# VH-VL binders against Cytochrome c oxidase assembly factor 8 (COA8), part 5

Target 1, 167 residues: Cytochrome c oxidase assembly factor 8 (COA8), of Homo sapiens (Human) (q96il0)
Amino acid sequence: APERGAERRDTAPSGVSRFCPPRKSCHDWIGPPDKYSNLRPVHFYIPENESPLEQKLRKLRQETQEWNQQFWANQNLTFSKEKEEFIHSRLKTKGLGLRTESGQKATLNAEEMADFYKEFLSKNFQKHMYYNRDWYKRNFAITFFMGKVALERIWNKLKQKQKKRSN

## First folded at step 5 (VH-VL; framework fv_pabinafusp)

Design R43 (from R00 with heavy chain D50F)
Fold by ESMFold2-Fast, scan of step 5:
Parts: structure tokens; sequence; C-alpha cells
Structure R43 (fold): chain C 167 residues (1-167), chain A 122 residues (1-122), chain B 112 residues (1-112)
């Protein structure tokens, strides 16, 4: 039967591309952005013949993804909460309500918000430094195991070629 | 201090259920696999299986796949070994051991629990 | 399953004398990544097993230099250059090259 995959690239009525799983179920799938972290999760395909080394690499990648999602969900929540508290505090100090006379939500200008950003960055400097350290450590480990998996696959191909040649 | 602390000795009758525990402390519980090893009285060591606590994925020795269930609760850094129906042949010392590091390339048991003696008799 | 066979099953050693334990596997323990996953454990009387040597020849932290491991493929040896009273116990080899992990039957070391 004719292959219908190309027809699945249709745009949804809302102007957003339709989400379709990969045509081949043997590939990793990337999901929609998480509401809190704004990161896209990767759903890893698990082959039936997964080696112990491949399993370790997958576990490492899954754990790193969960760690990364947790960090950014918490960071985004903290940023939003503290930003809102800062704005309310400043407006109250100036004797202004939370909404303008026109009913719009009252806000601070860019110069006033600069104080918040400076304070937030300063306050979270250590936390972000530790995040960066761990991020590099994790990516180094993932790269290392990807290399080991590649070597395993090359070695297996060499053995398979040798077997075929002897037949 | 990195350690694994196991639950106390158990005396059971054939047909009873049992769940023993192994609590890790002093390390990242989800960064290591945790295995179970059986030692029958006067006999050697038998590897039963292991679990990755981060997602509770288990691998069993075929001999033990139908005899026991391995599980873990990462929120309390504890792994479990469970029998639905004990047999006299289950009488043994059961060890938990930390095996395999997520970040490094090693596959050996470096830290062991003190053991849980399970006695099944009628 | 890979079968691990130890020889001898028991040995009595005069303090200060050397001891040697052999471990043979039914299949090569060389893994596709180039490493050999053969390890040695000691179980002292009434205690849990403890790691002595990992990946053929590496001493685990705190293990005295009188312990050494060697071998390749299917044949491995643990040597104790000068046996001390504290070295009494049962020694086990273990392979983790292939699931399931398997142990040798153990070698009991006693002092004469």
Amino acid sequence: as target 1 above (167 residues)
Amino acid sequence: EVQLVQSGAEVKKPGESLKISCKGSGYSFTSYWLGWVRQMPGKGLEWMGFIYPGDSDTTYSEKFKVQVTISADKSISTAYLQWSSLKASDTAMYYCAREGDLWESFYYMDVWGQGTLVTVSS
Amino acid sequence: DIVMTQTPLSLSVTPGQPASISCRSSQSLLYSDGDTYLHWYLQKPGQSPQLLIYEVSNRFSGVPDRFSGSGSGTDFTLKISRVEAEDVGVYYCMQSTQLPWTFGQGTKVEIK
C-alpha cells in the first residue's frame, strides 16, 4: 500500500501544525512544552534488545531530563512570585493601586524593574552557578556513555561482518 | 557516611507473605542501582536482581523472576524485596548492595547492607 | 548464564605465607566496551561481603597492597602475598559482564 506519511504535515485549523507521532515507533518522541518549566520532554524509545550500556545511557538521559525540568519549573515559579511581590510592594509604596484608572493592571517602568532583576540575579547567583556546574558534569557523562555505546555498536558490526564473511 | 540499613530478622510459616526493606543513606539514592543477593545457610552468594530507584525499572535473574518482587520508594530512599507466598526453601540471609553508578562506568557492588535473616519453617 | 568456578574450595595458610585463588569463567568476560568485569569479594565470619578488587586488578579503597588480582578472558587469579589472621573468610569471584550477575562457589581461607 502507498505511503501516506507526507499527508500528515497538514496545518491545524488554528494555524498550529498537527502533532503526529513519528511514522516509525522505533524513534524517540518529543512532547509539547511543560507548563511550568517550558521545556519539551523527550520520551525515549526502549528497544527489546537494549544492552546494559544502552540502558545506563538512557537512565542517565532520563534522570538528567527530570533534574533539568525540576530546576526550571522551580526557578520560573520563584521568579514569577518574587516579581509579582516586588511590583505590588513598589506600587503600594508609591500610593498606587494594583490597577490604573482605566482598569488595566498597573506596572513598573523598565528603570524600576531593573532593580528587581539586579536583586534577583544577585540573590540566585550561587544557585545558577551550581546548576551550570551540574549541567556540564551531566553532559560530559552523557557524551562519555554515548561514545561507549558507539564503540559497542562498531564492535558488534565488526563481529557480524566477520560471521557473514565466514558463511 | 554511606550505608545501607536492612530490616530485622523474620520468622515465618510456609504460605505467608513477607516484605523486607533496605534503606540507603549518605548518598544520592537515585544515582545508583540497588541489588539483592541471597545466601542460603552454609552456601555461597546468588544474585537475585537489581532496581534503578529513579524509575523503579527492575532486572531479575530468571531463577528469581517468579519468586520475588523488587521495588523501591525513592522519596524515602528505601528498596524492598517481597514474597507473596513463602516456601521453606526461601530460608536464607538476604543482602542488599549498591551496584553500578549512574555517572561512572562501573558494574560492581561496593556497599552492602548488614543482611536480613529470613527463616521459613512449619 | 556464565558459570564461575573457583579452585581450591578451601585452603589453610601459615601466617605470613602467600595464598593464591583461581577463578575460571565458562565464557570470556571481556565486554564489548573493552573492559573485563571480574571482581573479588571477601566475606569474613558473621559479616557481609566486602569488595576487595574490581575489574580484574584494581584494589578497592582501603584494601591492603598485599592483595592483587590478575587474569584475562576466562582465567583469573587473586593473590595474597602475606596472609594475616584478619584475612580469614570466604573469597568470591563475581562476573558482571553478562546478566545475570554470577558468583563463584567461594574459597574458604583459614589459618594453620
Scores: ipSAE 0.015, ipTM 0.612, lowest interface PAE 7.0, mean pLDDT 84

Design R44 (from R00 with heavy chain D50E)
Fold by ESMFold2-Fast, scan of step 5:
Structure R44 (fold): chain C 167 residues (1-167), chain A 122 residues (1-122), chain B 112 residues (1-112)
Amino acid sequence: as target 1 above (167 residues)
Amino acid sequence: EVQLVQSGAEVKKPGESLKISCKGSGYSFTSYWLGWVRQMPGKGLEWMGEIYPGDSDTTYSEKFKVQVTISADKSISTAYLQWSSLKASDTAMYYCAREGDLWESFYYMDVWGQGTLVTVSS
Amino acid sequence: DIVMTQTPLSLSVTPGQPASISCRSSQSLLYSDGDTYLHWYLQKPGQSPQLLIYEVSNRFSGVPDRFSGSGSGTDFTLKISRVEAEDVGVYYCMQSTQLPWTFGQGTKVEIK
């Protein structure tokens, strides 16, 4: 594969929590869970001697991370909004206020919430199916390129040893 | 259906700036690298550089690194080749071409634009 | 940079005769992933280049069976079993094993 220049530094995924890896890191770093997606972001180290194959693997991993973060951030926001609307609607139907006599938020029991979860899952079934399909595609590609990178590293070490023996 | 459409021919004077375009359609623009190739009148093909539109990461041939800037706007599936100050020696046909993809890892140009003729004279 | 050298630079062929074009690289084009990134393009008069063969021997979609590629390491050959009028143009080999990608100087194929 041809070597592509990595002129741009690693970019944190959109919507992640503020995350700053150690300054002198020579390794990938894992941050705290994102506020919205609840996933841990990874900051990818770009080595000075990155091969084209290593660059491609890194771009695949970065793009997959951004895609995954965006999906779950949006899903969690939608879930929270619809949950709140469902609770308010059910409390109104039961003739109850939004707050208890003690001033706390009024809640529904587990059986009542089960109805919401069923409706939410059925409503979002197609969306989750597409997510799973894309997740498998991405992981197959990443695994394949991880294997190619491993073989490249072995090849380069063997080539280096033979060259030194010839000199 | 898969197509690269380039901007029209340009006639310029030395010292003028120029920006030509290459619009992709019928495929995922951010999944492929896009390269630029120069062909001087009566001469062969020269690879200038490439861009990955997903993050605008560029790679240049050393010969072209100072001469041109490659950029892309993924929202309109368009890549650009730009000169700050044209020279008579920039007179050539410029092609854009779709290169390797992110998923299947090919490293060749399978779809080419029709070319943009740039003439720098006077 | 890897230098690509084509021979011959010009070839005149009677219709129906075979043609052979050689391409030599200054370094092996075998990449560490086991693939060889040598490709052949045809530029017909007044047209954009078009891909004929990728990775040494694979015919691109729509390319006639009369075109074939072979070779390994630093020596590669493009063969046309029966040259037709539509095959007139300039043929280029290209390597993408190493940046920058580089083309051969081209081989002009003419009839007569």
Scores: ipSAE 0.013, ipTM 0.596, lowest interface PAE 7.6, mean pLDDT 84

Design R45 (from R00 with heavy chain D50I T59R)
Fold by ESMFold2-Fast, scan of step 5:
Structure R45 (fold): chain C 167 residues (1-167), chain A 122 residues (1-122), chain B 112 residues (1-112)
Amino acid sequence: as target 1 above (167 residues)
Amino acid sequence: EVQLVQSGAEVKKPGESLKISCKGSGYSFTSYWLGWVRQMPGKGLEWMGIIYPGDSDTRYSEKFKVQVTISADKSISTAYLQWSSLKASDTAMYYCAREGDLWESFYYMDVWGQGTLVTVSS
Amino acid sequence: DIVMTQTPLSLSVTPGQPASISCRSSQSLLYSDGDTYLHWYLQKPGQSPQLLIYEVSNRFSGVPDRFSGSGSGTDFTLKISRVEAEDVGVYYCMQSTQLPWTFGQGTKVEIK
């Protein structure tokens, strides 16, 4: 079973259902945070008579979600690795072990960690700038197509009224 | 530079299978639909179908739905058009073309491959 | 399917003279979002088609200003104000308002 651990209380895998969208749902569903990106995935419902424009909006949202998850998973991994390496290197330079005699992880003070954060931000400035630019562009496009879908739905309602009157 | 590069010309006999390719470069391959267009010798353009490589969603012209299969491999930015059994009537130039993207598209084809000439003769 | 009909089928033009190509659709190309998805392509001899005009009147990047598009509903026109030797080829209108996308039969433009 994919769900196991101290929180599971019975042998029926009913708890697994909480981490999946309801099968009979006719709405989008938001999942738990991804382990690597810390972002909540959206599981999109696909209506049977989805228009090409509605499909384009959904694919834009799905692709943006995948792009966003990939970026943050990579960024978080890089941050965690470099942070650990920085702490390890700094402690080694001081002649200190990675753990105290009590078995706790040795830590650096806020002033020392500030050096790491400054270096990390400076090093990743261009990457973060491009991310922000793409993020705004994607959100603008999503908003734009949401507007087009809204106009399409208004137009279709007007056409349905016309057909009803003629028939 | 955004470009679509297609596989080389093919000469086949009726009944043979064939798979031709279209490789995209210089853009996000999974963010654009990719369409296939047929041009029979001396005739105009016919839209065959389109694929969204991000999730392999495909849409066909009803005329071509039973005739060909469109697929894509996003790991190598390549789309495919394939026949299980070729007919002489499949003799044509086949173009792949990029249909608009997720944030700039107006449902038009802006970048075209160079074309793959397929000749089917007995 | 929406049927696209072009006139004329062939046109011979003296260099520097204007040219006009008409395209008619069997149904209105006005989409439910308020836009009209009618586009014009040029196929030069031995080359792939290239986009000239999208959504009726918008010139694609790098397309000379001598090309212009107009129209609405079911009747559309492509105009070339001064035809040049490089403009030789077959011109196609295309609709993407409804699947399947369909092309006109093409208009061959030649220099006299």
Scores: ipSAE 0.011, ipTM 0.553, lowest interface PAE 9.2, mean pLDDT 83

Design R46 (from R00 with light chain S32Y)
Fold by ESMFold2-Fast, scan of step 5:
Structure R46 (fold): chain C 167 residues (1-167), chain A 122 residues (1-122), chain B 112 residues (1-112)
Amino acid sequence: as target 1 above (167 residues)
Amino acid sequence: EVQLVQSGAEVKKPGESLKISCKGSGYSFTSYWLGWVRQMPGKGLEWMGDIYPGDSDTTYSEKFKVQVTISADKSISTAYLQWSSLKASDTAMYYCAREGDLWESFYYMDVWGQGTLVTVSS
Amino acid sequence: DIVMTQTPLSLSVTPGQPASISCRSSQSLLYYDGDTYLHWYLQKPGQSPQLLIYEVSNRFSGVPDRFSGSGSGTDFTLKISRVEAEDVGVYYCMQSTQLPWTFGQGTKVEIK
């Protein structure tokens, strides 16, 4: 990847971040779990002199986080909706109301719910397979660029040592 | 399949504002950097800057940093090049071109738009 | 900024004869990752530029084998083994090793 100048960004960082990290932070910050995805968002620290490789790595990590957040938020919503439909259907079949005598939500036992989980996993097998494929590709790319960033840092350190030893 | 389609030719007067567009199709618009290149009449190519549509992060050549604004709307796979106040010296052909990919290590322009001719005269 | 200089500025070639274009950079185009980001584009009359060669010597998809690129560091060459009528246009080298990306001034290739 080509080198870039230390010029600051023209636009404010946007993307998956939902929480503001501490104003004077020099590290990545991890937030509380998202309501819908149940995943903890990572707010990435941006160095003032970020190289193109460092920028590409950060963007890969941010894009992967956003993709992951969207997938699991959607999956969890689908799961919750279908779970409620299944419970409603089974209670109707048993001649039971959706509420108990105390006004609470009626539920099924663990054995009855096992049928739902088994069917849900089977039904979503292809979707899960494509998710795993994409997750693998994303992590491979991230690992690859982490290696390139490490090599760039070694190169820069060698340049510094050469300058010191040329006295 | 993969293509960039630019807005039509523009004829403007000095001091007027202008916004031209470049619409991508046939690829993941948010996964590629998109650059803008100027070609003055009878002259060569000049790189103006680029944008990563996924987060709207822009990079400008120093010469163009104060002259133009680059932006993108990822919901319609469209990038923009904008002037607040045109000058006669802005008369040129403007190209958009697809640059680097987030997933692969390359920084070259593999797909180009057809160009937008901007003419600025009184 | 890295300055790209092309020679010659214009070239008139008899069909079937070879042509050679040079491109020199003011700084080495070798990047830390071992890659050299020097590319060649062709702009045919009235058309948009098109990618011809990327990273010194790789032909882009659909580019005829009569085109070849070579070079390293600061000195690069584009060769056309047998120039055909369809090869008429302006050729540009470009570097993307360092921002801002910069182009050579162009070499016009015409048929005699």
Scores: ipSAE 0.006, ipTM 0.568, lowest interface PAE 9.7, mean pLDDT 84

Design R47 (from R00 with light chain S32W W101Y)
Fold by ESMFold2-Fast, scan of step 5:
Order: C-alpha cells, then sequence, then structure tokens
Structure R47 (fold): chain C 167 residues (1-167), chain A 122 residues (1-122), chain B 112 residues (1-112)
C-alpha cells in the first residue's frame, strides 16, 4: 500500500544507531529500506587485516548488492511510470478526469488493475529470466569465494599453530 | 571487443604535473581491476599498482606509493595515473592493463593498452 | 617482494628450432588454494605486452600450441617447440601469488 504524504526528504528522527554501524563494528549492519528498490542495504564489515581474497569476496558481495538494488529500483520506477500511464489512458477512455471531485488522484478498482498487472508481467517475462540467470551466476561465484576465504582462514590458523611449535 | 585506449604521448619538464588516462570499452569497467605498468627506455616491466573502479580502491607497489596517484572515473570508464611533480627518472612508457575479474577469479593481465610515452627533460 | 630471475637474457634461434626460457622465483609461487600464479607475456618490437601463458601451463586464447609452460614451486620454463619469425620479442614471466606483482627482467628472442 502507498504511504500517503510520504516525502522524498524525511526530517523526522529515525534512530541513527539503527542504520549506522558503530565505529568499531565487528559485524555486518542492515540499513533502512531504499526508497526506490525497497531493499535494505547491508553495510559490510571490513577486517583490520583483510586479505586480498577477503577483499575480493567483499567487493563481489557489494557489487551484487548494488546490481540487485539497481535492478529493483529500475523495475519499481518502470512499474510506477507504466501504472500511471495505464491509469491515465483508462480514465481518458472512460471520459473521466485525472482528479476526483475531492481533488485526489483518480484510481481504478482492483479488477481494472488486473489488466495492467497481466500486461506488465507478460512484457517483462524475458527481463525476469535474464535477472534469474545472472542472480544464480552471482550466488555461485559468491559461494565459491566464501569457500576459498574459509579455507584460507583455516590455513592461516594451521600456520600459526606450526609456528608456535617450532619456536 | 574488449579494449583499453590510452592518452597520447607527453613531453614535460621536471617539476610539472601530469595526468594520463586509460579508457576501457567492451566490458564491465567496474567489475575488473585495472593495473599500471612502467617500462623505462630499454628496460623491463615494473608493476606500479592497480585500482578497482567500482569503489576506487587502490593498491600500490611500495616503490611507487609516493611517486604517483591512481584514480578512476567509472561514469566514463576511464582510469588515471598522475604525478604532482615529474622527475627526469619518470621518463618511460606507461601501460594500463586489465588484471582481475570478480566473477571468474583470475589474477593476470589479459588486455593491455597501447601505452603512453612520457618524456621528462629540460 | 618476490624476485623473478630469467635465464638466458638473450637468445638467438634458427627458424624452426626449439627455444627454452627459464624463470626462477625467490619464494614458492604455490598459493594455499593449490594454484600457482606464474604467467608469461610476450612483447613484440614496438607493441604492448600480450598474455601467452597463465597459471604455469594454460595457453591464453589464440596462442599457438607450439608454446608450452611447465614448472612448479620456484622453477618454471617456457618452451617454443619451433620458433617462427613472429615469435621475435622480449618474453617476461610474472608472479601474482603475492603483492606487489613482479616481473622477470625479460628474455630477448631473436631469429638468426
Amino acid sequence: as target 1 above (167 residues)
Amino acid sequence: EVQLVQSGAEVKKPGESLKISCKGSGYSFTSYWLGWVRQMPGKGLEWMGDIYPGDSDTTYSEKFKVQVTISADKSISTAYLQWSSLKASDTAMYYCAREGDLWESFYYMDVWGQGTLVTVSS
Amino acid sequence: DIVMTQTPLSLSVTPGQPASISCRSSQSLLYWDGDTYLHWYLQKPGQSPQLLIYEVSNRFSGVPDRFSGSGSGTDFTLKISRVEAEDVGVYYCMQSTQLPYTFGQGTKVEIK
């Protein structure tokens, strides 16, 4: 449901500590939902001694998040724009104005909007297929690098144990 | 076709500043590391450092850490190598090269620019 | 830094004869993941370097099968089974197991 009176700029206090990680955070943190994508961004923790492989994994995860956010932001903007155009077109064909007698935006009922949803889903079928393909590729790569990072950490711990024994 | 196109040759005097460029095309510029390699006249190749254009994160060889600055502008798929004050010893051919890929996990230079010749003399 | 040493520094080869270039590293290039990040590049006269072999023995796309790489640990070899005129240039080995990436000093290959 649309939030009536929601402005782009929110000046109300939101609880800063909820969306900003502490200066010395040891965990990933979740931010507030993006206005356009409606997805919550993850602020990734950066270890003090991050390895090149850990950095690669973090960048891969960050880029995947950005890609996903951009996809859904664009999809939602396209949906909203086409929805508005559809409503305008249908109201015009019915001989109705864009505003009601009370000055509110004129709307269509759920049954009338069903035509729009059907058309939108049909039109975007191929786009969704390409999104799913890329999503699986990205998750495969992330899983692979997570495994490599885990193995590197095990190897480093084993090296430290060996060094203590030799000393 | 994947390619890297570098800016033209430069002739400078010691103490002058310089910024040379490397423009990528035919691939996702922000998904690959971009490295810089120096070749002094008649000498071999020296790795200077690299940048990940997606977030402008840089790595430098210690020898070059104070000599140069590496940057990138992802909106125009272009990376830069810059000097605040050139020395005669900076006279060299400078190459940019695509290094690593986040998706396929490689750590080698597969595509190279044509090179930018920088001559510093008085 | 890992130091890369190539031998010989210069090589003159009769067309059709084999050539061999050695590359030695000051430390093992074997990474904890089991991969060895040793690569070979060719710089033809007046041209940019081009990738020939990556990770010891893998030929890059479009590289003729007369080029082969081998080795492990700290000792690596690039072989050309029969040298052709277009193979003239300077060959460089490079390691990317440890930052900073480092190159060998180069081996100049010429035709007699």
Scores: ipSAE 0.000, ipTM 0.529, lowest interface PAE 12.2, mean pLDDT 82

Design R48 (from R00 with light chain S32T)
Fold by ESMFold2-Fast, scan of step 5:
Structure R48 (fold): chain C 167 residues (1-167), chain A 122 residues (1-122), chain B 112 residues (1-112)
Amino acid sequence: as target 1 above (167 residues)
Amino acid sequence: EVQLVQSGAEVKKPGESLKISCKGSGYSFTSYWLGWVRQMPGKGLEWMGDIYPGDSDTTYSEKFKVQVTISADKSISTAYLQWSSLKASDTAMYYCAREGDLWESFYYMDVWGQGTLVTVSS
Amino acid sequence: DIVMTQTPLSLSVTPGQPASISCRSSQSLLYTDGDTYLHWYLQKPGQSPQLLIYEVSNRFSGVPDRFSGSGSGTDFTLKISRVEAEDVGVYYCMQSTQLPWTFGQGTKVEIK
């Protein structure tokens, strides 16, 4: 048997555990799309020495993400429900069944669905206007606090450099 | 109307457990930090710690982190302050307070509960 | 911890006279973001504390114009231009620049 090739025991390098693990990066990561909102969540990395300002920025971003996901989950649910109701109503008016002979869900053509889309958008116009207003307000606030965090980090780097050069 | 409503006064013996509550209404409970402040009889105010109800992240003053547990249930917009074993020195008025606005500042207490008086005596 | 020291501890004021309360911190309250997190609260007898001034000089909603705050670094002042009977209570300064948040020991304001 080729003993020389299999003799060495490889113990896990202790140095690897001193750095950010490959499975958990030292950076933010993006998850799979949410089932209901169809948006990808961001999971924020929390550093060991997170400052109060960094924490505020992270909380603001997490809160905005949650707000955004709730809005789109509700919007998608409403859209799907009203779309199915419209399709069923129109098929009933035409004297058609809810399913084809093959068992598939019966559908309407693009011209027939145009009325639904127009009505849905008109009905939800004010809701979408308020969403857009709040979305811009939130992004402005996040940008502002990102600037403050950047200034804090510059200050901290300058202090750390001075400390490293001390006798 | 934005308000914080706290549970009623408690009279306990040393060694007993206690959990007091603070219920928020009229605002987004998960968008603000909520702090706890102790005031011993005839004394000043002491900040104990706070909680962000959106993810239950907590901060404690070193003096209080072994003495109490802060928690929240966002489904009923309620925060809690809990002792596993009360001492006579825990006799005080306990206030909950909302810590600023998400958009303006998290760093001041703008809305306060009415206070919960806790008396611990043998 | 940052230690907050108020002077005086007690103050008796004739109605209509001005009042001044000082608050000193053991270290600068200027945070790295350029803001100074010093706030003033009033606790009226039998009531919860209420916010008067936030971030040194900003008057909270509903607080009368007779209240003003000033200061920088480690030395801060709350002024009441004309003290009224409803202003009786204990005044507290608080810092939130560094955890844990800390309060001054309080200044009791009474009417003569």
Scores: ipSAE 0.006, ipTM 0.569, lowest interface PAE 9.9, mean pLDDT 83

Design R49 (from R00 with light chain D33E)
Fold by ESMFold2-Fast, scan of step 5:
Structure R49 (fold): chain C 167 residues (1-167), chain A 122 residues (1-122), chain B 112 residues (1-112)
Amino acid sequence: as target 1 above (167 residues)
Amino acid sequence: EVQLVQSGAEVKKPGESLKISCKGSGYSFTSYWLGWVRQMPGKGLEWMGDIYPGDSDTTYSEKFKVQVTISADKSISTAYLQWSSLKASDTAMYYCAREGDLWESFYYMDVWGQGTLVTVSS
Amino acid sequence: DIVMTQTPLSLSVTPGQPASISCRSSQSLLYSEGDTYLHWYLQKPGQSPQLLIYEVSNRFSGVPDRFSGSGSGTDFTLKISRVEAEDVGVYYCMQSTQLPWTFGQGTKVEIK
């Protein structure tokens, strides 16, 4: 089979921008919720002529998404695991089986579960505080870079306008 | 202490391959770009290119794009500069240096390695 | 590529006297409404380069206040108010406004 070169690529309809019009900006894509983190992933569109600043912003947003997804996947897993362990421990202490007479999973009443939630939140207080601090720091950085990208685009438009008038 | 430690001096013949290394320590290696700079004997500094170790994305100066390959192994916090076939004109001191990160808008080299002297002679 | 030109290429200074180095770029280094990515490095004999000044006028951590940077657009200056023996070496300006990043030829500073 012939090797795909510039000529073959050039004749292909919408080649590199197959899913978007060649000269139109494509949108970022939002996916279904992740099984573990329960967060929706964002797949970022990469412009053909991405500037170094735009690349830094995209990498920062991607890294922040991965960080956020990893944090919540771990947190949700830890919560589920510790909740089941707590329920099993309490049921054993009360001399009850893990399932009811009807075969449903045995559970504790709201009053008993309140002890677990209180302990879980207390135990994870510092972890959640550090998460919130880092989350705000990350969003500040993203907003800052978004502002720089916007200024870069305005600056480039102004430079192009001046060049047209100088001709 | 933030440090970049480079591999030792090399003496090679034209046509031989070579791979030199730069190991980062004391910082998040995957959060910063790492650049390579060439200094020919008695000459000034030339930027060759850089790599973002977190995803191995590379940028090359056109002059060096065909001559060298930049890579990184994030599991050991090490970046590499590689030649498939050395020439006498590759004789130089090669520096690695830490560039900007994703958190702060800076585009300069704040920490430099000690340099690797590469001598290519017949 | 942006070409960086330094003047003078060498200078000899009596200890305690001031020194001035100029750097000129072939294109404006102004990036996006106020950010100017012009930096100064010092390479002491037998050592790696070290950052002195970043973004025109900001002294890097640990750099003595006798070093100052100024300029805008295409013309930049590094000044040493009172040259000391440890300031001997080659000074380089660098731009990072556009890829590839480029350095000036270097200015060698020696003591008389």
Scores: ipSAE 0.000, ipTM 0.500, lowest interface PAE 13.3, mean pLDDT 81

Design R51 (from R00 with light chain Y31W W101Y)
Fold by ESMFold2-Fast, scan of step 5:
Structure R51 (fold): chain C 167 residues (1-167), chain A 122 residues (1-122), chain B 112 residues (1-112)
Amino acid sequence: as target 1 above (167 residues)
Amino acid sequence: EVQLVQSGAEVKKPGESLKISCKGSGYSFTSYWLGWVRQMPGKGLEWMGDIYPGDSDTTYSEKFKVQVTISADKSISTAYLQWSSLKASDTAMYYCAREGDLWESFYYMDVWGQGTLVTVSS
Amino acid sequence: DIVMTQTPLSLSVTPGQPASISCRSSQSLLWSDGDTYLHWYLQKPGQSPQLLIYEVSNRFSGVPDRFSGSGSGTDFTLKISRVEAEDVGVYYCMQSTQLPYTFGQGTKVEIK
């Protein structure tokens, strides 16, 4: 059966763009923006001697990334679809076609688009509020475990310095 | 109610393949690690490894790395333990257990399956 | 790997009397985050193991207060203040400070 490190290096989070970091990389790598969410995925490096605490932090960060990618991909798609529907509806109400006389896509003025943005934000207020609540909860947990990992690393360095001095 | 339900007892011959299952219910299956524990007849408990079902990432105890494969299907909240070629020494009770989650700082097994008895003879 | 050693391997106790089980680890279970990842399980005859105590001294939900855990570093103790018939089984300590997780050999508790 595959080693833990090999399996994790080959694993890509669901809903994020694939990319290939250099083979000799010993650091986390940031990829190009996802087509739908417009967020950059992070490929996490897994050390050979990863502690249970380090593993938990990495899993929490990976799961949060996947959740965030999915939310914004869906949100951006919904925004784009509703914006296009709004523009087409308003142009039809004005008796205008989808193209200008010069053949360009017909657009609405800033005042009319402001109506759409206000309606969209109002309509999605509760959804964005729940997103922000979950985002804060996730970042609180990540910060907490980052603190624990930092203490672990400081302690390990002190232990190694003491061991080196005794030799 | 949080539960882990395992597949039924198996009787096999050496050299045969086997795949046993552990189905979780009553909780978010992809938010918790799920471990496998072996208990040979009349002996104690041995941790074999675990899996995080969210991304199917596995960890194995050195003794079990080449003996078994751990996998999971998150669409049906089920984890698996598989042998490509059974040996008489694989005769044991196999337990699955929920280990820890991403939201709480715990690394213990709080919910256990009922066990799957695997007998490999002659 | 961390080796877990339990003593005694078996105990025969008169109902109502106390029982004590020791667990020793080959290296400290205190982690740099200040937590100690030692846990106790009970396996009753013919049943799956069940969690009794987590992180040295915390009773799991539904576990009677007659069970208590203590210890630090490499030496840990599980105490039952008044053993009852339902407490019969094999008790295991487990460490989760390092992978792979490891169990003690088990201590069998029987009623006289």
Scores: ipSAE 0.000, ipTM 0.549, lowest interface PAE 11.5, mean pLDDT 83

